VHH binders against o13842. Designs and how they scored, part 23

Target 1, 320 residues: o13842
Amino acid sequence: MYETRDLTGNAGKPVDTNPWPNNSKIAVSFVVNYEEGGERSLLYEDEGFETFLTEAGLMPFPNRPVRERSIESCFEYGSRCGFWRILNLFKKHKVPFTCWAIGQAVEKNPVVVGAMEEAGCEVGSHSHRWINYEGVPPETEYEHIKKSVQAIQKASPSNSAPRSWYTGRASLNTRKLVCQVYKDLGLPQPFDSDEYNDDYPYWVADPLASKPGAEDDKGLLIVPYTLEVNDMKYAVAPGFCNSDDFYTYARDAFDVLYEEGLEGAPKMMTIGLHCRLTGRPGRFRGLQKLMEHITSKEGVWVATREQIAQAWSAKHPYKA
Short names: E, the ipSAE of ESMFold2; O, the ipSAE of OpenDDE; V2, 0.75 times the mean of E and O plus 0.25 times the DockQ between their complexes.

## First folded at step 10 (VHH; framework vhh_7d4b_2)

Design g1 (at its last look DockQ between E and O 0.14; V2 from the best seeds 0.00; counts 0 for: pae E 16.6 > 2, placed apart)
Fold by OpenDDE, look of step 10:
Structure g1 (fold): chain B 320 residues (1-320), chain A 123 residues (1-123)
Amino acid sequence: as target 1 above (320 residues)
Amino acid sequence: QVQLVESGGGVVQPGRSLRLSCAASGFRFDWYAMGWYRQAPGKQRELVASITYEGGSTNYADSVKGRFTISRDNSKNTMYLQMNSLKPEDTAVYYCAKDTTGWYSNSYTFDYWGQGTQVTVSS
């Protein structure tokens, strides 16, 4: 699976001159990571408090087995305020996003799933806990994957299972485990976004195939994500210092890709968001400006990742 | 709890054969590479053979190539070591080992061990 790396890709050649509906020059995917309530805490039998993507950035003190209420309450702001502020913006502009939801977070605040579905958004899975799965026993990760799918499906008014998968801090076993869980649950294979290496979706061998290229290899679709056009940069050093940093960077990325689309190579763009980060008023302004910029352009398809996956698969089916 | 129980050891004359078994429990056996180690008196523990989770690939120490065969039956959660043409130098305690990383690994690392079974080859 990961024994080799494809460092060539398409070798700079356009894969498709018209991959998107309505001759769109760019497909834009907004992703909202919903993690609040799934982060590390003693309440959840973790060894310490959460240190990843907090207001403190690099923690000025080591982790220890105590509750850090300041961190907890900042996460709570994401679910209590930030999420809804973001959702309302997308509703206002009548465009969808894809949510990658932590299963445990959804269990603690299930109303968010219905709200997103009502708004036309896609709810995907971010696994069950917001943790690093490298080093986690595969059996444990399997259960977390399963629980997350079930939690999201249970919270869904339409009883919909997540089709988009993104663990983030994944192990080398994650991709295969995800496919195995979905198979075991009798669900169709999801598409995977735990890659950051392309401007197009692409196929890899089915992890559950007897071997790559075999007759039972139905492929696995990868819809790449991004760690650079991502508001996580607010929580890293040097990172984004204000909302203009985020806006400018994202705008520039969009403009470059959009121009390439106009020149005959339409690609996809991903924008990563977190409720407790961009959801804060001081950072939210950047997203507002970005939304205005993107939606003001002709030939822009703001789509869920599932829609992108469907569009791509229709024109580019897997060939083992 | 991970459990590995070796069996099949004993005392044999040179040139004879033994078949070791390892009964595994407490984990998804078919998700992990497995291996056999041995430790002779006064020597360090060494890898004898390893096998991937599906049994599709095997690896052997040079000293046992052509004589030993590692295999597994995932339906029985059991791993085997067929030892043919045994030599006095094969005398050691043989340990069943479990990989720590799961089904995917560029290099397997083992940290779960059974109690071992004694193999003695002597005239």
Scores: ipSAE 0.524, ipTM 0.810, lowest interface PAE 1.1, mean pLDDT 94
Fold by ESMFold2, look of step 10:
Structure g1 (fold): chain B 320 residues (1-320), chain A 123 residues (1-123)
Amino acid sequence: as target 1 above (320 residues)
Amino acid sequence: QVQLVESGGGVVQPGRSLRLSCAASGFRFDWYAMGWYRQAPGKQRELVASITYEGGSTNYADSVKGRFTISRDNSKNTMYLQMNSLKPEDTAVYYCAKDTTGWYSNSYTFDYWGQGTQVTVSS
């Protein structure tokens, strides 16, 4: 894996069979990242406080080995208020999202899993901690992956294990380790979103196969994510100044892909959200506007990543 | 601690067979690719064969392809090398080796080796 890069993909050619139900012109995946309680803190024996995707943006001073209660308090807004505000919007519009939940965050506030499941949303895994896994020993990363799956399943009233996976700050080992954990737990192989490089799902060789193309190569489905149609840009410079910046950017991305679908190339789109960011009232207006725009259009399928993966694989099965 | 113990070596006539075993302990055997190296007197160690962690993919040096078969039994933490049609050129100390990095690809870095077992094919 990763010895070479695939710079070609489909070479700009649309797929030959529309996998989306009801002849939909676009599949839209809203993603809600639930990270609050998994971030860096001295409480969790980390080396310092969290500095990524906070209200502080770029930190003006070096990270210190102290607790920063203001940042912790901003994360707490996400779990106390922002998550529920976002969930209620999706319930009102009767469309689902996929959550990538940090295992430790779920352990510290398990009620969110049942609430999402009741609302028809998918609860996927974001690994156990919200940290950078580059350089983490393979056995340690394996245990984090396993613990996150178990935490989510334990919190689930239906005892459901996550089917969708996103680490974000992944290591070169992550993809194979995730597949190995799922195999060891007797679970179906997850759908992997640790890519940002296409408007379609696509297959890669099964990391657990004896070799690519072998009899045991059942494939791994990649369902790409996004760092650009993503509310993280409220917290990363240069980024969004106000909710209209987010709305306009996301609307225009949607409109381009929707128009391509009308012209015969129906694709997928992802919109990334964070409870502590878009959950703030001033930013939330942007999500409200976007939701009204997307749900007002004909031929739009707002779906979970599991639903998108299943629809795709039914029409475009893996060929080793 | 990682331990790799080779066995099954010996002295044999050309054209005959030997089966080498490598008993592994001190690590999660089914997490790592494994390999057999050999070293003839005065030569560098060379890779003879390698096998992925679940045993599904194998690679062989051209000099042994078609004659040697690598396998593993993850339930017994043991790797094997079946050596058929032995030639005097196969005379060497054979080492089993454990991959340290690259475990999710066929490109491996082997940092741990056993003590080796002598294979002598006398002409």
Scores: ipSAE 0.000, ipTM 0.169, lowest interface PAE 16.6, mean pLDDT 89
ESMFold2 (binder alone), look of step 10: mean pLDDT 81; pTM 0.818

Design g2 (at its last look DockQ between E and O 0.59; V2 from the best seeds 0.00; counts 0 for: pae E 5.4 > 2)
Fold by ESMFold2, look of step 10:
Structure g2 (fold): chain B 320 residues (1-320), chain A 123 residues (1-123)
Amino acid sequence: as target 1 above (320 residues)
Amino acid sequence: QVQLVESGGGVVQPGRSLRLSCAASGFKFDWYAMGWYRQAPGKQRELVASITYEGGSTNYADSVKGRFTISRDNSKNTMYLQMNSLKPEDTAVYYCAKDTRGWYSNSYTFDYWGQGTQVTVSS
């Protein structure tokens, strides 16, 4: 599937039919990553402690096989405080988010799944561990994918399996492995967010089909994610120095896409959040400002990724 | 348990042909790229040919291009090496190898190999 690249997409052409309900000018997907308890630790037989997207930022830590309790403690803030602070804001504004939940994190704190479902949010899968899957044996990654689906479904009061998928640090096999697991479990294919390359959902060939365009090719819907309208930039370079940096960047991205929608090209936007990052009070102010901005505008549809996928597919079905 | 069993080796005169087979078991054969390695006495093992999981793409060492053809039959869990126009420098033990990375990879890292089959080309 990756032997060629699609550098063309729609070649700048807007879609001919607005898929968003009520003739909305933009679809906005807030995403909350719930990763706490899935990160690297000697406690889980990893080589060392987690250094990615932490309060240590890009400061070097010596590579050594120890636990780093201060980093673990910062992750615990996300599950103990940050998650709930963020959830309460979305409940206050009566809009949903999609969660990408790490399966192991769910196993260690399952109450978050029910809390999100009760609030009308979607619980998707972020695979089982929060690690780099590049180089992980395919059979091991298959088992992680399956474990994450089962963990989320088990924690779900409605017994719902996740419909949306994002690995992040994926292997070249990840997309096909995910589809294979879902087929083997008798579940419909998930909506795949392991792309960053468009302001619209789009179809690709089903990775499990005999070949692209064959009768067995049912398609796979891609719902792109973002690494730039994302609070991970508090912990990477170049990044956000303070909450107003996050707010200003996200606001400007929203305004550009909203204006394009007013001019006849309604698109989607994603905003990525992490419980342990934006859940800190000083950073949280940026999310509060952004929520006020977005919810003050008419013609804005704040939706889960499943809702966006369904609305898109209804107006733009796959044509093999 | 991953098992790779090579067969089809022998002694042949220069210019003749042999066909090697590799029977695979203990893993999802059609999930992985496969390859043939060879090792002559006192030399390092070298990659001779590789083939993608579906058989659609192949790669060859320069020393065998145009003479050797790698293929696979996923229904029988078997890989083949057709060796034409054999030369004395092709004399080696030939090993079947399995990639670690699954369907898609930038390059192959072969982590399992069989016991080998001897190919001897002499006049």
Scores: ipSAE 0.177, ipTM 0.618, lowest interface PAE 5.4, mean pLDDT 92
Fold by OpenDDE, look of step 10:
Structure g2 (fold): chain B 320 residues (1-320), chain A 123 residues (1-123)
Amino acid sequence: as target 1 above (320 residues)
Amino acid sequence: QVQLVESGGGVVQPGRSLRLSCAASGFKFDWYAMGWYRQAPGKQRELVASITYEGGSTNYADSVKGRFTISRDNSKNTMYLQMNSLKPEDTAVYYCAKDTRGWYSNSYTFDYWGQGTQVTVSS
């Protein structure tokens, strides 16, 4: 799967001059990572507290086997307040986002799944725990993948299984494990977003094929994600210092891609969000401004990642 | 708990054959590459052979190529080493080994070993 790297891609050539519905000049995908309740804690039998994407940024103290209530309560703000603030904004503008939900987080607050579905949003999977899966035994990761799918499906009023997958801190086994779990559960193959390397969706070989290019290779669709147009930058140094930093960066990214679309190369844009980060009032203003900017432009398709996947696959089927 | 139990070792004359077995438990056997190591007296432990998780590819040390064959039966959670045309220099404790990473099959590393089985080749 990862034995070789494709560093060429499309070699700077647009693969489709009109890939999106209604001749849209850009497809915009907002992603809301719902992680609250899935982070590391002694309550969950972890060895310490969560250190990633906290208000402290780079932790001024080492991890240790104690509960950090300040960190816990900041995550709680994401689920208690931030999530709903974000959801209401999208409802107001009548556009959807894709949620990547941690399975354990959904189990602790299942009402969020119904709320998102009601709003027309897509609920995908972020695995079961918000942890680094590098070094985790594949048997354990398999169970986490399975549990996350089941948790989301159980919480869904429509009993819908997640179709969008993003682990984030994935292992080299993750892609194949995900496909295996879905197969074992009798679910259709999901699409994978654990890549950051393109402005278009693209295909890779099916991890479950006998070999790449074989007759049973049905491909795996990759819908790339982003770590730069991402509010995670609020929690890193130097990162975003205020909501204008986030807004300006995201706006600029949008404008560049939008212009390219006008010139005959419509691409996709991803914006990553976290409930406990952008959901805070001091940072939320940036998202509001961004939403106004994006929705004010003609020819913009704000879509779920599933919609993007469907649109792309329809025009660009996999060819082994 | 991961367990690897070797068997089939013994004392044989040069030119004879032995077949080693490794019974594996405590992990998803068919998800991991496996290998055989050996350690002769006064020498470092060395890789003898390795096999991918589904048995599609094998690798051998130069010293055993053409004489040894590694194989596995995933339905039985067992790995084998067929040793033909044995030589005195093949005398060693042979260890069954498990890959660390699982399905990813590039550049195997091994972290768990059995207790070993003694193979002695002498006239």
Scores: ipSAE 0.509, ipTM 0.808, lowest interface PAE 1.1, mean pLDDT 94
ESMFold2 (binder alone), look of step 10: mean pLDDT 81; pTM 0.818

Design g3 (at its last look DockQ between E and O 0.82; V2 from the best seeds 0.00; counts 0 for: pae E 5.9 > 2, grease 25.4 > 24.2)
Fold by OpenDDE, look of step 10:
Structure g3 (fold): chain B 320 residues (1-320), chain A 123 residues (1-123)
Amino acid sequence: as target 1 above (320 residues)
Amino acid sequence: QVQLVESGGGVVQPGRSLRLSCAASGFKFDWYAMGWYRQAPGKQRELVASITYEGGSTNYADSVKGRFTISRDNSKNTMYLQMNSLKPEDTAVYYCAKDTTGWYSYSYTFDYWGQGTQVTVSS
């Protein structure tokens, strides 16, 4: 599956001059990562505290088997305040986002799932724990995948299972494990976003096929994500220093893609968000400005990733 | 708990054949590559053969190519090593080993060794 790399893609050629509904010139996908309560902590039998995407950035001290309350409480702000601030903005503008929710986080605060569904947002899965799955035994990861799907479905007023999958810090086993879990649960195949390498969705071979290109290969849809138009940059050095940095970068990305769309190559844009980061007032202003800019343009389709997946699949079915 | 139990070893004359078996338990057998190692007296443990999780690919040490065949039956959680045309230099303790990473890896690494089975080739 990963034995070879496709470094060519579409070789700079647009694959579709009109891939989106209503002749939209761009599909914009906002993603809200809901991780709070799934991060590393001694409370969850982890060996230390969380070090990724914190206010401290690069940790000035080594990890150790203690509780770091300052980090914990910053994550709590994401779930207690940041999430709701973000949700209200999208409600105000009547546009949806896709949430990638950590299963354990949802278990600790299940009301967020109903709130998102009510707002027309998509709830996808971010696995069960917010950890690095490289080096994790496949059996353990399998259970985490399963638990996350079940946790989200249980918290959903509509009993909806997540269709969008993004682990992030995935292992080479993750893609196949995800497909296996969904099959075992009797759920339709999800689409995968653990790739950052294209402006269009694209297909790969079904990991559960007997072999790539075989008759039973129904394909797996990839909807690429982004690590650059992402508020995670607030937590890295040099990164974004203020909300204008985030806004300017995201605006520029949008403008470039939008112009390409006007020229006959409509693409998709992804914007990654985290509740405890963009959800802070000092950073939230950037998202507000970005929302105003994006929604002021004609021919913009702000969509869930599921909607994008559906639109793409309808016009570009998998061919083994 | 991961368990690997080797069997099928013994004493044979040169040119004869043996078939080793490894019974695996305590993990998802069909999710992991497996391998055979051997250690002769006074020598380091060396990889003899490896096989991918579904048996689609195999690898052999140069010294055993054409003579040994590694295979597996995932329905029985068992791996095999067919050893033909045995030579005195094949004398060693043979160990069953499990890959650490799962389905996919750039390079498989093995651990979780069994207790081993003695293979002696002598006239």
Scores: ipSAE 0.535, ipTM 0.817, lowest interface PAE 1.1, mean pLDDT 94
Fold by ESMFold2, look of step 10:
Structure g3 (fold): chain B 320 residues (1-320), chain A 123 residues (1-123)
Amino acid sequence: as target 1 above (320 residues)
Amino acid sequence: QVQLVESGGGVVQPGRSLRLSCAASGFKFDWYAMGWYRQAPGKQRELVASITYEGGSTNYADSVKGRFTISRDNSKNTMYLQMNSLKPEDTAVYYCAKDTTGWYSYSYTFDYWGQGTQVTVSS
């Protein structure tokens, strides 16, 4: 796997059957990243403090062996305030999101899992730590994947294991390791979101099959994610400056895909959010505007990634 | 934990053959590429051959292409090096090595080594 790239996809052809319920013109997945407590810190025996997607920007000596309490404090805002502010907005509008939950973050604040389940949201896994898994030994990454599944399931009042998966800063081994962990735990394969390359879900060969197309090849469903319709752009330059930048970009992306759906090519869209970023009041205004825009339209299905995966699979099953 | 045990070395005449084996334990053998290195006295270790985790792709040093064949049996956790048409310049300690990067890598990083087995080619 990854020896070659699939640069073709559907070659610009729409899929032949609308998989979305009620003949919806677009499926919208809001994603809330819950990372707070999983980030780099000397407290967790890491080599330095977290420098990615922070309010502090790039720091000199980003891996020096000290704690940066200001950065840790900004993450804590996400778990203490931002998560709840965002959750309350989704409850108000009666639409769900999917959470990418870091296992260690869940261990340190397990109440968020029950709160999300009660609100009808999906709790997926973001692996165990919020670190770059490139270069992590495969056995160590395997254990992290397993720990994250167990942490989320343990915190779940319904004893639910995550069905959706996103690592983000993944290794080339990550996809196969995730499938291996789920098999070893006796769980159905998760839906994999470690791709950014399409407006449709799509199938790939099961990484655990003896070979692609064999009778043991059950497929793996890819549900693509996004790095561009994503509030991480508040934390990069020249990204989003204010909440209107986020709102107008996400609105315009939604409008383009919605119009394509009206013309016979109904697709999916993902919107990525971080508790510590959009949860800040000034940025939160942009999410409020976006929610009003999306929920005011006819033919829009706001769904969890599990729901999107199930709807897709029902109309477009894997053919080995 | 990781154990790599080489065997099959010895003293042979030029033009003859030897078959080296590497018994592996303490890790998931079929998760990793494996390699054979050799080191003559006063020289650095050099890669002789490598093989992917599933055995589908092999690589050889130019000095041994056509003479040496690397293989593996994942059911027995064992890797082999068949060395044909041996020459005096093949005299070295041969080491079994384990990759650390896993199934998918652009370049292998070998940092677990066995004790080695001596191969001496002389009359």
Scores: ipSAE 0.251, ipTM 0.651, lowest interface PAE 5.9, mean pLDDT 92
ESMFold2 (binder alone), look of step 10: mean pLDDT 81; pTM 0.819

Design j1 (at its last look DockQ between E and O 0.01; V2 from the best seeds 0.00; counts 0 for: pae E 7.6 > 2, placed apart)
Fold by OpenDDE, look of step 10:
Structure j1 (fold): chain B 320 residues (1-320), chain A 123 residues (1-123)
Amino acid sequence: as target 1 above (320 residues)
Amino acid sequence: QVQLVESGGGVVQPGRSLRLSCAASGFTFSWYAMGWYRQAPGKQRELVASITYEGGSTNYADSVKGRFTISRDNSKNTMYLQMNSLKPEDTAVYYCAKDTTGYWRSDYTFDYWGQGTQVTVSS
């Protein structure tokens, strides 16, 4: 599966001059990572507290088997305040986002799923725990994948299972395990976003096929994500120092892609968000400005990742 | 519980062939890389060959390259070692091994050894 790498892609050639609905010049995907309540804590039988994407950035002290209430409290702000602030902004502008929700987090605050669905947002899965799955036994990861799907589906007023998958800190087993779990649950194959390597969706071989290119190879759709136009940069060094850093970077990315679209190569753009980061007032201003900039342009399709997947696959079906 | 059962060992003359089998149970076979080890009398256990979870890649010790072939049938939860052109130096107990983590990588770590099967190459 990952034994080889495709470093060529489309070799700089435009794949489609009109891939999006209504002759849109760009497809913009906002992603809201909902992780609060799924982070590491002794409360959840982890060995320590969460150190990834906190207000402290690079932790000035080593992890220890103690509860750090300050960290927990900051995550709680994401679910108590940040999430809702973000949701309201999207509602105001009448555009959707895709949520990648941690299963355990949803179990602890299930009301968020209904709220997102009501707002027209897509709820995808971020696995069950917000942890590094590298080194986790496949059997454990399998159960986490399964639990996350079930948790989201249970919390959904429409009983909808997530179609968008993003683990983030994935293992080399993740893609196959995800497909296996969905198959075992009798659910349609999800699309995968655990790649950061393209401006277009693209296909890979079905991980569950007997072999790539075989008759039973139905493909797996990849909808690339981003770690650069991402508010995670607030929590890394040197990173974003203020909301203008985030806004300027995201704006520039949008403008470049938008111009390329005008020139006949419409692409997709992804913007990654976290509730406890962009959801803070001091950072939220950046998202507000970005939203205004993006929505002020003509020919912009703000879409869920599922919508992007559907649009792409309709015009570019998998060919084994 | 993880079980690995080797079979196919025996006594053969130099230049002959043997085919070892490893029957696996107690885990999802197709999720894990597998390998063969051997231990000769008075020597340390050494890696003979490894294979990725789908069989897309294999690795061999230099001493067996061109002579041994590792393969697997995930539908049967079985791994094989085809040993051709056997030499007296190949005499050892051969052990089936399971990758610890199951993740594809170039340097696997193995555990869950079977009881082993004796391979003796002598005139």
Scores: ipSAE 0.088, ipTM 0.576, lowest interface PAE 2.1, mean pLDDT 93
Fold by ESMFold2, look of step 10:
Structure j1 (fold): chain B 320 residues (1-320), chain A 123 residues (1-123)
Amino acid sequence: as target 1 above (320 residues)
Amino acid sequence: QVQLVESGGGVVQPGRSLRLSCAASGFTFSWYAMGWYRQAPGKQRELVASITYEGGSTNYADSVKGRFTISRDNSKNTMYLQMNSLKPEDTAVYYCAKDTTGYWRSDYTFDYWGQGTQVTVSS
């Protein structure tokens, strides 16, 4: 799969055809990562407590085989309060987000799936646990992928399986395993966001094809994500100290891409959010300011990743 | 197994109408775009019309625009082609086809076809 790297992309050339509706100058994808309940804990038979992207993540905090209720409590804030605060803001502005939901988190709080669907948001999969899958045996990762799809579908009032996929801390096997699970479940192949390398979607060869370019190669759409315009930077160093740091950085990223769209090169932008981080009131102010900025502009399409994938593939079909 | 069964073909005079049906089974019908192809004697198959998974968007070949209407009823797993103002040039075997890529994609790959139903337009 990853035997070579594509350092070229479109070589700086604009996309030939603007796929965004109403001749929009930018497509904006807000992503809400719903991870709370899937993180490491001795309660779930993990070897330690969670230290990644937490309120305590900037402190020296040795990992050891104990429960750390303060960390667990911070995650619980995300599911109990932060998720709802964020959802209500998007409902107020009448724009959708895409959620990548951890399967185990959904099992432990299934009501969030219906709430998101009712609000017009997309629910995709973030795999079953919120852990590093590098080094996880392929058969175990396969089962986690399957469990996440089933958990989300079971919680869905419309019985919808996720169509958007993001693992994050993925293995070299993840992409192919995801496609294989969907095939084995009789589901349409999802599109994949485990890339960070462009400002618009692009096709790669179907991992399940006999070889790239063969008759059975139906392609796999990549809809890139971001670790940069991402509230995870509240929890890593050097990062955002206050909500204005997040707001100004995200605003500036938006303005650059919006200006490029005005000049004839419309692209997409992703903004990554975590319920337990941006859901805190002090940080939430930054998201409020960003939403006001984005929604005040003409020619901006705030869309789910599925909508972006549909619009893009209609104008830029895969050609093996 | 995917099954697509066409019906409603026949012999009609120019200017008349026919309505084709495609009964689908073996897959979740509402997840996939569907299409109608036709193949006249000695010609390659051509796409006549296509419809998105919930019927929100349709496309037609230029030769049938304004005369043919594609529709679907997802509760009955059935797709239809209403063929009005038929011309001798519409004579062909008509095939129901299923997209293989899924409803988030709009670059359809129609790899599964039914047996076809004959439409003959002659005086």
Scores: ipSAE 0.024, ipTM 0.503, lowest interface PAE 7.6, mean pLDDT 90
ESMFold2 (binder alone), look of step 10: mean pLDDT 80; pTM 0.811

